# Designs tried in a protein design chat: miniprotein binders against p81326. Part 177

Target 1, 226 residues: p81326
Amino acid sequence: MLHFGGFIMEINHISKILEKEREEYIRNKVEEYLKQGFSKDDAVNKANQSWRTYIGHRIQDVIYNLLKKFLKDSGLKVTTDKALNNRNLPEELDKVKRLIAINYGEYLFLPDADVIVYKVENNDIKIIAIISVKNSFRERRFETTYWKLKLKESPVTSHIKVFLATPDKDNEISYKCPNGKPKKMRIILEYELDGIYFLKEDFEETEKAKHFGKIVEDIIEISKKL

## First folded at step 14 (miniprotein)

Design mb3
Fold by ESMFold2-Fast, scan of step 14:
Structure mb3 (fold): chain B 226 residues (1-226), chain A 85 residues (1-85)
Amino acid sequence: as target 1 above (226 residues)
Amino acid sequence: GSPEEEYRRLIEKAKKLIEKLKELAKESGNPELEKRAEQLIEFAEYLIRLAEEYLEEGRPKIAIEWLELAVRFLQMALELARKES
């Protein structure tokens, strides 16, 4: 059997490719916003917001396509929260949506589920994992953790694994004790989540914090226990 | 050579690697290896489509980066498949 661990180095290069276009992207967006009449400070802020959205969508798309291709022969299916928000939803995806929805009294909301892995067995759907993709953390660092804790509250969703996938270019959660100081965010995220998958070479690896190349085999193993 | 010429050379290299991987998988007689080879090829084809998108946007240098990733991915897949067969 081919082992995906051998592809970790190549998958990690995706972040490096995206970073090569950052300067040009930001420059072009600043110019665009200045032409729209924004101040220099607003243009720079909006350009940086645009870059975060752009890189996030690209990483999400790569992860979605990778998982869809590599899981198809294991009886596993992959979808996205964007697909679940379509007006004309197929019956199968409507069932997926209902199985991950979180109850807020009279309201039902979807978690921050950039990529969703599920299986269909005897016309029954079982959700295996939800993957949240983050290229940076800043002030929304515990958003994925919030959704994990909410999913644990219901017997319908408590079995669902919640993973974080990130290039962590700014080394915000790559280490627990960089330069001898505890990194609170890394400790909390690793404790509360079912796993963190890094799209980078250098980080403090643990049983729950792994190279992204291990995600396929991990998901297949989890699905066999359900 | 121009970036466009380099892009053309990389796309031809990727196509040859895909054909080699398909041939090796079929010759192996191993159904599991054939499935893995198909999965790897489909993902590489996705990366090639991304590169084409960047090229169409007038960004050949970034397109080349995505093609180089696809080529490295296919090269690694081919080497691993050879070890398995």
Scores: ipSAE 0.665, ipTM 0.867, lowest interface PAE 1.5, mean pLDDT 85
Fold by OpenDDE base, second read of step 15:
Structure mb3 (fold): chain B 226 residues (1-226), chain A 85 residues (1-85)
Amino acid sequence: as target 1 above (226 residues)
Amino acid sequence: GSPEEEYRRLIEKAKKLIEKLKELAKESGNPELEKRAEQLIEFAEYLIRLAEEYLEEGRPKIAIEWLELAVRFLQMALELARKES
């Protein structure tokens, strides 16, 4: 079998390539903000913030396309929350949108869902998994956990698996107890989420914490049980 | 060579690898291999498009990195396909 495991090393390069862009991107943005009249310090800060947003979207897009291609032949479909942000959705996507919505009484809101995996059987849609893609955990560290917990509160959404995909370049969640000290964020995320998938090699592997190369097989297996 | 020359070289290499992989998959008569090969090709084609976007933005160095990744994926796929055929 063309074991996806053979591509594990290459998956790790995705984040590395994206990070190579940083220096150039920051330089260009700093120049742009200086031209707009910002101070040097403000320009640098704004450039860094812009980079975080930019790189976040870029890695999400790559992962989306990867999953879309590798899940296609399994009869699974892939979309994004961005694709659902439309008033005039195709019927299929409108159903997907409704099936991931979280009830807040008078309002329905969507969870952060960078990637949504679903199947269509007999005109019925079953949501299989939501994948949150995080390049870094500097902000909103437990946001994915929040959405998982919210999804669990409804019988409509409780079955939806929530996964986190990350290169974890800053080693914030790569290890549970480095040097004997518990990493709160790793422990909580692993406990609350259905899985964490790393786009790197240097991490503590567990039943829930695996290399990103396993995510396709895991999703396919889950889809067979629904 | 120039970044532009290297870019062109990698594009041609990727195209050749795609064709070889398609051929090998088809000749194998293994439906699972064909499916996997198609998936890998489609992903490689995405990476190529991504490289094109960077090139259009005037960022050939990053474009080359994406193409190199695409080529490596295709090479690995071809090697695996050969072993299973």
Scores: ipSAE 0.713, ipTM 0.884, lowest interface PAE 0.8, mean pLDDT 91

Design mb36
Fold by ESMFold2-Fast, scan of step 14:
Structure mb36 (fold): chain B 226 residues (1-226), chain A 85 residues (1-85)
Amino acid sequence: as target 1 above (226 residues)
Amino acid sequence: GSPIEEARRILEKAKKILEKIKEALKESGNPEAEKRAEQLIEFAEYLIRLAEEYLEEGRPKIAIEWLELAVRFLQMALEKARKES
């Protein structure tokens, strides 16, 4: 019944809500910074930076709750990087953390895994997918691809699907290019990653680059093949 | 103001749909229908909590957007709860 007509469309409507909020948020923050004595250009830049920080946490929370609610009947469990960084970890989450952690000599680091999907079978944990949430590519454009390449190096982690979820408000990687050519960053991200889920309406869909509403069905399908 | 009144109206509509879902599930006696409706209800309840955060922040226009989406998920849950096969 999760494939009820309109379900994907309603999940995709989240993109419209986020855009309406962005317009209101930027307008209000620009006004606030102008009242504090910042120049118009500085106020706009600060407002956009504030929005990127604010909305990243919101998108992560929405994705976590969406996947947690709709994957449970498929025997799948969902956690977050924040949960894995808790001081007092349950045994199950400690095992999840160990199965995605990457060794750098004396040090262990978690990949860019804002949301993690896994299954439990007879006390064994299988990581299905990690979702990295990005709302800007200016400073950390290939971070998600770096983690994908690192995970591919080990037989323990090479099966893990790595997805990017992004509103891409600045059209840095989404495209409806007049000449049919994608941007370099889009080509690299789509080639290296297992998929990109856009939280926006206007972009050119491909096999790997999809509207966000497809994420539930895709993860269920992947889990059946593992 | 009108947006705050609209948000309250949508919250009341959501409560009424939730009551109808509970009755439909009680009449059906079908555990599978309950599970399918439960996922949609739980996500709608998350969206309602999110909207309440926006209302507390004095942002009723954005709260309304999330509430209307929550109502649509509750309508889907009601439709699934009423399906007997």
Scores: ipSAE 0.782, ipTM 0.893, lowest interface PAE 0.5, mean pLDDT 86
Fold by OpenDDE base, second read of step 15:
Structure mb36 (fold): chain B 226 residues (1-226), chain A 85 residues (1-85)
Amino acid sequence: as target 1 above (226 residues)
Amino acid sequence: GSPIEEARRILEKAKKILEKIKEALKESGNPEAEKRAEQLIEFAEYLIRLAEEYLEEGRPKIAIEWLELAVRFLQMALEKARKES
């Protein structure tokens, strides 16, 4: 089990490293946009938006690779929604895609699935978990919850665990009731999701809210019950 | 030294640790320890590749941060490989 204290500590560094890039990234992008003829204010706004997108993808990629490496030996496979956005998919990934699709009557749509964990047994694919990775909650605060609820509506997808992984830099969901005031977002996310995993130490731990270092073991345990 | 030189130094350190891990794993004979060490190694190798991308982009300072993290994972792998041997 990866529950060695050193692993947990190193996970916390991932978010810290990513944040160190911000100042340089913003500066470079501002200069780029100024050269393109944007005003200073527009350049700054565009740079900040670019950063949010960039850092979001970076943290997703790191978490994807982490999960891929640490779940591999358990016979579990990992993919992403991006990998599923191809017309010509290998049979295995095409099956994965179909097994996470949500029915809207005339249309099937995929949930936001930054990381998808599945197993293959006897040529059958079982989806185990979807992990949504969020660097911040500035936008689409309950989007992951929406997808969890939609997945519950079908017997095909109702078993799929939905987890949220976040460094929660702004402490939006780190505590349930700081200073005696309930944090609506924390309470709702914890209630609706199967788990929240923090890439930080400073948070209120509960049965569902854990350090990210526990996610691998939790997923493996779930996989054994499916 | 320059940030680029420092990055190269850390990369060489990482390579040396990788060699030590491979040697330790040959001696350990513990399949579980080997499995754990391999996971840590593979993730560290990913971080090294990530750092190399930053170096190619001319961003050695952030590359160093990722390399240092990679080294720490490799050190953990080495410890795992040695304790169970």
Scores: ipSAE 0.771, ipTM 0.899, lowest interface PAE 0.6, mean pLDDT 92

Design mb37
Fold by OpenDDE base, second read of step 15:
Structure mb37 (fold): chain B 226 residues (1-226), chain A 86 residues (1-86)
Amino acid sequence: as target 1 above (226 residues)
Amino acid sequence: GSPIEEARRILEKAKKILEKIKEALKESGNPELAKRAEQLIEFAEYLIRLAEEYLEEGRPKIAIEWLELAVRFLQMALELARKLES
């Protein structure tokens, strides 16, 4: 499969390119907010918040498209939670939506699912994996873990693999015990999730913590067992 | 040249590489390599579209970065396609 050195290196560039946009984006947004009458400090804070939202969506879109293109020849389909937020869904997507829904008694809610990988066999849909894409862990650090645990509670969804994909820019989860001190977040995420995939080279590799370049192969392998 | 001109240059380069790869893939004896090459091409095409969006937004410097990445993916595809011809 696509596990060749060149591919891994180019994946690392995705995050680097996205980060290069930050300076320009912040500058433009600061100017915009200043024109709206905000103070300089408020404008900077708002710009930074806007950037976090913006870059989060951008990396999700890139990863979605990457997975969509590299999984299609394996008979696997890819969608997003955003695509499922329509009242009138095609039958296939409506089934996908129902198969990832979490029961809260009177209500069904969808997990955060930036990318959903599924296969269609004989008109039956099997959900294979959900990939949460996070640029940073400043907010909602264990949200993906929460959804994994919720999915595990139902026999309908318990088989669904939940992966985290991240460049981990701030090195929050790149190492388990840097300087001999356990990093709680890395340990918990690795324990609870089915895998963590890094869009960078500088991380502690384990059985569950891998380079993002391996995710396609891993998903394909999982799909063959379902 | 201006960033816009440079972006256009790289875009044209990418298109030319795409054409070369498509020609090389017409006679593929190895289906697996062909599929891999096609995947790389399709992702590169996405990156090109992404770069074009940045160009439309008046952000050519970032567009260039995406275009360069696209070209690298296309080069990888071309290498695979050449292996199919050998």
Scores: ipSAE 0.798, ipTM 0.911, lowest interface PAE 0.6, mean pLDDT 91
Fold by ESMFold2-Fast, scan of step 14:
Structure mb37 (fold): chain B 226 residues (1-226), chain A 86 residues (1-86)
Amino acid sequence: as target 1 above (226 residues)
Amino acid sequence: GSPIEEARRILEKAKKILEKIKEALKESGNPELAKRAEQLIEFAEYLIRLAEEYLEEGRPKIAIEWLELAVRFLQMALELARKLES
């Protein structure tokens, strides 16, 4: 129904562009840090840390624009956590924020929802999916699963699909049992989440772990069932 | 040619393809295919804007990668637009 010929392949090509950018970025940053007097090992470590911070925002922006452009004709709308944190929210986005916010007694917090997909039907808002973007699992390995479990506790939010999107350059969750050793992080994330979309070529593909280019058609199919 | 000159050539190629798509879509008789072509065009326009940001930052090699991807999306849109004419 929604096959654009080479569409999925070309969306997946974004992963190769990000890889080429990483190679150039790391090379330039290592040279920069070496000129500042850092050792080679320190320069490499600092360059990799800089890249992780830099690329996270780029991936979020790409995902937002991809979904916004390709979902609009399916009656779906896309917003971001940044938009929901604006002081003067339009009524529609204020409703989206209220439907996603989780109550902790005196406090309300938004889940880790970098990109949010919803639909408007007769002035009622239905949240379809949230996408969390992770390019490193060092510090916040199960944050996305925590938010999924919290959303499942309420009848208002239990239907919301929670997806992870990641380049996973360090192969932290690319395989369930590399070298015969179970990867707890991959196994738990795949079990608890509704899907993982990889911005890379090589990983263990399953019904829930897919190439990023599948995200558009998957969200459209989910929206038809709600 | 320099990477900046290469990026400029790809950008001009993208603009020419976009004009061809606009002309083909004027005779469109299938609204579903027209919507698909429009989605491809809008995403390609985003990729072109992204590439222009990289050029302004002095990163023409990465800009070229995004521009080439934009051209491929525009070529898909042009193919769809031409099917609407036949």
Scores: ipSAE 0.792, ipTM 0.901, lowest interface PAE 0.6, mean pLDDT 87

Design mb38
Fold by OpenDDE base, second read of step 15:
Structure mb38 (fold): chain B 226 residues (1-226), chain A 85 residues (1-85)
Amino acid sequence: as target 1 above (226 residues)
Amino acid sequence: GSPIEEARRILEKAKKILEKIKELLKESGNPELLKRAEQLIEFAEYLIRLAEEYLEEGRPKIAIEWLELAVRFLQMALELLRKES
């Protein structure tokens, strides 16, 4: 549907724009922490940590809005785990929340679900996909796979597709066997997840590893089979 | 010009493209192209809002980048609608 060359190119710019912000952000945060009385080294470390959190949220928000707009006309709805983190939810979102919950015996917990795609048919909600958005893999490298495996354990959630979207700036998972050496993380993520979508061009494409520009079409196709 | 002035210039450019799009939307008869164009427009509008947030934060250089991206999405929408005419 939206698989035209121009769209793909513009998607790649999203991550580039976000990276351009880093220098200014770090500088401003360092100044802020220095004013708070931190040492220069502490200020730099705190600024870097703040940046990782900030940029992570920013890319998630951009991708959320992108998917929301481009899936809307297909009758698909999009929400986030953050939107579900409320005591008083509309009935629809309360149902969504319950349909993605993972059973831990005495407790129900939600998977990390940066983006949740669902459809409403005849007042019934069907969860189609969860998209985890990661700017970097410095922390919690296999967290998305954990949630995928947990979702598979229940017939209520086993049908839910789990995708990873990433610019993979550090090329941690862009190639399966660079220089003939297997990259465990790429291989495991590709094996366990239903798809990996890259917000860049420099990656090894496979059946499961695709450019992010294809995610909309893939989700729509999945939704037709549910 | 200053980054703020440049941001304003690009924002005005975006508004002009939106006006052209609105005119073409009234004449469009292809539902599929219309949907695609609307998606691009709505995402561009989001990017414009995002850029405005950066402007409010006093970060016009980053705002410019988002505005330029928004303009490109609007241009894509405009091109889709022109092909139908």
Scores: ipSAE 0.794, ipTM 0.910, lowest interface PAE 0.6, mean pLDDT 92
Fold by ESMFold2-Fast, scan of step 14:
Structure mb38 (fold): chain B 226 residues (1-226), chain A 85 residues (1-85)
Amino acid sequence: as target 1 above (226 residues)
Amino acid sequence: GSPIEEARRILEKAKKILEKIKELLKESGNPELLKRAEQLIEFAEYLIRLAEEYLEEGRPKIAIEWLELAVRFLQMALELLRKES
């Protein structure tokens, strides 16, 4: 199984690589902003904002490539929101896009679906899961939860699993209090979503909150039940 | 040596291990272990390409981190291939 210790540990190690990159990035950006005449506090704040934008694309790309490589032999396909935003979509991806779209009267909008897992059977497409990738919960903290609740409203999309993947470097939802109680945001996200996958080593696992390396086997198991 | 010299050394090592493991895949007879080894190898190939991007950007210290991870995935593939009887 991919749940063997070596695989899980090495996937968790990605979190340490991202943290080392953050340290280098923040140091360089703070220096840059200080040279522009910003105060130390302003330089630090601007550097942290810049990092959040910069690293989001990297995390999404790593997750996409991991899922694509490890799901290929299970008859599963993986795509991204970026691929779905191309002007001239292949028929298959156009159908994927339509099958995850949410109706708002006269308008259709895509959920927060950074990575999408689907299968093709008898020329029909079945969406298995969407994965929202969050580096920070400062803004839009319940956005993923909103999309999960909207998808549940339609027979077309109610079966789709909605997962959150995050390094949670600021311990916004992986923190445990001394009394063992999680923070309100963690409680709400875990209750409403189908799973939370952490790109970090040190946190308390539950039935729905797991090390990211476990997502591959979980998705394969889900796909067999559809 | 410098960080860039270290990164290039690890990159060469990773590419050499990758080539040798791909040759071993052609000789293996266990289909389930081969599938898993292939998945690990393909992910390691991605990590090597990612590290090369960091090197091109002049960021050898981060490139080293991704390269070392790639080597460890290649070692996992090798261990799976060693489990065949």
Scores: ipSAE 0.786, ipTM 0.904, lowest interface PAE 0.6, mean pLDDT 86

Design mb39
Fold by OpenDDE base, second read of step 15:
Structure mb39 (fold): chain B 226 residues (1-226), chain A 85 residues (1-85)
Amino acid sequence: as target 1 above (226 residues)
Amino acid sequence: GSPEEEYRRILEKAKKILEKIKEALKENNLDELAKRAEQLIEFAEYLIRLAEEYLEEGRPKIAIEWLELAVRFLQMALELARKES
């Protein structure tokens, strides 16, 4: 049995490594923008914005690859919204795309779906879960809940579990009532979503708020019930 | 040594662990632990590729961090592979 503790600890290192990159990245980008003729203040702001985008993609890619590798032997497949943003899709991915689409009357739009977990049984595709990966909650704090609520509105998508994965480095949602004061964001996210998975140790664990190390098992269990 | 030399040293360590895992898995017919070990190996291999990307970008310090993480996953895989024996 994977010493559950060791695996958990190594998952926590993912976020730590990514954060170590920040100082160097910012410095390099500031220098780049200064050379482009931006002011120091503008260069710093642009560098910080660039970092947020960059680190967001990096953590998403790592989590995607992690889930892909650890779910494969369970007969589960993993894709991303990026992979679905093609005009010419393989039949399987085209079906996946259609099965996560949200109806807006004249238009169908995809939810933000950093990771999509699905199974293929008897040539039918069943979407199991969507995982939103967020490094920080500075922007679009309730975007994942919006998509969960939208998915819930259709019998086609209502069964899809929506999870949030985050290192929550700024402790925005790690605790429900720190110092006796309710954290609105944590409470709402935990209420609306099917689960929150933390890539860190320092958080308030609940039935829905767990360490990221549990997500694989949880997804496999859900897949058996669908 | 230089960061590049340290990177190479750790990479060789990773390769040696991979060989040990392969040897351990040849003797074991236990399907579940072997699968878990394989999952860990594949994820470690991804991390090794990721480390290489950082190295190519001229960021050897971060590359080393990813590579060390990969080694730890490989060590976990080796431990699993040995428990099946």
Scores: ipSAE 0.772, ipTM 0.899, lowest interface PAE 0.6, mean pLDDT 91
Fold by ESMFold2-Fast, scan of step 14:
Structure mb39 (fold): chain B 226 residues (1-226), chain A 85 residues (1-85)
Amino acid sequence: as target 1 above (226 residues)
Amino acid sequence: GSPEEEYRRILEKAKKILEKIKEALKENNLDELAKRAEQLIEFAEYLIRLAEEYLEEGRPKIAIEWLELAVRFLQMALELARKES
């Protein structure tokens, strides 16, 4: 366990750094759009849309590198949806892609798998977990649960753990019953998914809702049972 | 001092911590604690590369935030590397 030197607390600082960057990013993008001839309202809206895309990629990159560094000595490998969408896919990644793909008749689609953890044993690949990274829940709020339910339907993919990783800055899923009112999204996501990992200090912890710093140990334990 | 000067100061601090970790690991290089220290170092090195990218893009203030986080992970690695087996 990574329980020394405040590891979990330092991981939570990633969310704080990203929030400081947001202020600078929005200010600079608003100025850029204003120079392009957009109105103040349009510039602000476009800057916010640009930030949502930018921050999603940054969080995915940080999570990918963290898992890659901390899982390497456990016989585990990490890849990304970006890597799986390359034109010339290495044999190993092609096998990973085929093992997470979901069949829709004549079509195959990948789930919402921003980061993928797998192991290689005797040239056979076993997928351990997929991690969906979300910085907001305004659009497609149950997309991750849809992919979890689809993966459960096949004996090839039913063992794959589906995790959500999120800073949840707007407190959309941080608490089940704030002020006595049930939060439908938090309750459903926790029920259907194998875990929710928060990149923030304050949220309601449960068996499935944890600090992101706990994900390394959890993935290693899951891998040992497979 | 400029943010660029503050960044250089913190980077020099990070380099000195890395040298101290290397010295400590020479005494405990086969322990499980040594493996964890190496993982912390590798993640810190990723954070330093990320900070360098921000600095190159002309964002020294956010570069400093990432670099300071890297220093904190290096401090954790140093504490772990110094523990006797």
Scores: ipSAE 0.763, ipTM 0.890, lowest interface PAE 0.6, mean pLDDT 87

Design mb4
Fold by OpenDDE base, second read of step 15:
Formats: sequence, structure tokens, C-alpha cells
Structure mb4 (fold): chain B 226 residues (1-226), chain A 85 residues (1-85)
Amino acid sequence: as target 1 above (226 residues)
Amino acid sequence: GSPEEEYRRLIEKIKKLIEKIKELAKESGNPELEKRAEQLIEFAEYLIRLAEEYLEEGRPKIAIEWLELAVRFLQMALELARKES
């Protein structure tokens, strides 16, 4: 088995490259908002908010494309929640959409699913995993756990693995008990989710908390058991 | 050199690496290596497209960094291909 050990280390650069863009992006956005008539303080705040959204989408897209390329030869398919937000879907994607839907009585809603991994066998679709990609945990800290718990409530979706992928640049969940103090967020996320995958080196590794480079192999292994 | 010159240099380097990886993978006769090589090449091609987007947006420095990442992935792939050949 070609140990992708070296490949794993290079994945960490994705977040580093994206973060280098921040200063330029913020500057440009501030100028844009100033031209629109916002105050300096408002312009800065809006620029920062815009950056958070932008960088979140960028890292999601990179991870999506990475997984799509590295899972394709294993008979696995990859899509996104964005791809499912269409009225007219191909039959396959329509089935995928229905198989990840959460029941709220009168309504069905989709979980946040940045990446969806599934297989097609004998014209049947099996959802394997949902990967939530988080650049930071400033907002919606437990959103992924909420969706995991909701998916677990139905026999239709209970088998779906839910993973979190993050560079954790602010070191919010990298360690369970730094300085002997429990990190509530890390402990809860690790407990509730099927795995956390870090796009960084400096983190506490556990059975569920791994480097992102292991996610491909883990997903393939899970797919063989479903 | 200028960012544009460096960008072009990296593109050419990437092309050469891809060709060499394909050659070595094919010569190995190892189907798993061929698959892995293809995966890495396709991901590198994505990174190139991403770099092009940044370049079009007038951000050549960031574009170059994406190309450099592509080079690193391809170099690693090349090393793997050499070891299994």
C-alpha cells in the first residue's frame, strides 16, 4: 500500500495558502465597502465577514475536489449539498438527496453536507459518509453534531458516517485537555462524530481524531462494510 | 523573474512532471500505481485550474503558490513511481 505519508504533509499547505490571501482580500474588500459609503469600522467588519464566507467556500471546494479525485477509483462517488439544491436533478442525485434528508414531520430538510460520499450498487444508492468542512469554529460550533444526531434518529440515515475536516487554525479543538483543562468542544465533537480530520500537524491524535490524510483510506474501508 | 514568468516556469515544470509520472506508471505495469498516479495528476490539474482563476483575478502571487503545491504533489508521485518501478 503506497503510504501517502508525504502526501499527507502537503495537504497542510492548502490552509496555509488560503490564509495568505487574507490580507489582500480584506484590503480589497474594505476599499470596496468604503466606496459604497460604509464607515471604516463597518467596512472592516463587513470585509472580515466576507472573508470568513469566502475562505470557507474555498477550503470546501479544495477538499471536495481532493476527495473526488482520490475516491473515484474505489467505485465511490462524491457530490455536495450545493449540487443537490436543484429542482431538476438527475435520478442518481435525486436519490442521494432523498437518502440524506432529515424528517421534521411535515417537512424534509437536508443536513449541512459539504461533501457527500456514496456508492451505487445494483442500481441502489448507499450513502457512506458526510464530511463537514470547517475553517473555523467561531460560529455554529456544534452544527455538525446536531446533524449527526439527527441522522442517527432514522434507520434510513443512521448508518451514515459524519466526519469533520478542519485546519483548526485557532487551535480550538486540536487538544482535548491542554494544560489539564478539558476542551469542551473537542471532547463533544470527538464523542458525537465518527471522526475528526485535521489539515495540520499540531494536534492530539486519537482513534477518532486523525490527520486528514487518513480520510480517504477510512472512507474506503467503511464503504466495504456497508 | 516577474510573477508571470514564474507562473509560466511552474506550468512547464508541471507538464514535464506529469509526462514523466505517466511514463513511469505505465512502465511499472502496476495497476495500483497507475491509478494513484492518475489521481495525483488529476488533482494537480485541479490545482492548475485553481491557480488560473487566481491569475485571472489579478492575484498572481497566490496563483504561484497553488502551482508550487501542485509541483510538490507531482514530485512526490514521481518518487513513488520510481520506487515501485
Scores: ipSAE 0.712, ipTM 0.885, lowest interface PAE 0.7, mean pLDDT 91
Fold by ESMFold2-Fast, scan of step 14:
Structure mb4 (fold): chain B 226 residues (1-226), chain A 85 residues (1-85)
Amino acid sequence: as target 1 above (226 residues)
Amino acid sequence: GSPEEEYRRLIEKIKKLIEKIKELAKESGNPELEKRAEQLIEFAEYLIRLAEEYLEEGRPKIAIEWLELAVRFLQMALELARKES
């Protein structure tokens, strides 16, 4: 069997590419906010927040396109939360949306599913995995974990794998016990989620914490069991 | 050379890499290798389109970074194809 790991290791460079445009992006956003009447300190803070959102969306888009290209020949389809929010959904995507929706009594809400992998067999749709893409963990540390726990509560969604994909360049979850002290965020995320896939070389690898290069083979293997 | 010249040089390098990968994949007679090569080429083409967006926005240095990433993926595919041929 040909292994993808070596090919997809090159994805580690994505975060570095995006950081190279950071200075000019921040500069342009600071100018925009200053023209809107914000103070210099507020403009800088808002520009940095805008940058974090921008880089997150770019990484998500690259991951979506990579998975779409690499899974197509395995009978697997890939979509995004943005596609599912279209008012005029194709029937297939409407079914995908319904199969990942979580029931809160009278209300149905979608989990934060940046990328969704599913398959179609005999007109039936089976959701394989939901991938949450995180560039940083500042304020929304356990959001992915919350959605994983909610999905486990229903027979319809309990089989769905929930993965986290991250460059984790600030080493927020790269190691379980840096300096001998347990890192709560890494330990909880690894425990509750089905996997963490790193877009970087330096991290503590476990059965559930792997380089992003493993994700294609893992998803294909999971799909064979469904 | 200018960033624009480097961009054009990388596009030519990418075209040559794609043709060489296709040639070696066919020569291998391995359908799995041909499938992987096609997947990698399609992803590289996505990265080229992304680079073109940055170039159109007047960001040739960042466009070049995305082309260099495409080259990295294609060079890995080339090495695999060579080992299997």
Scores: ipSAE 0.718, ipTM 0.882, lowest interface PAE 1.1, mean pLDDT 86

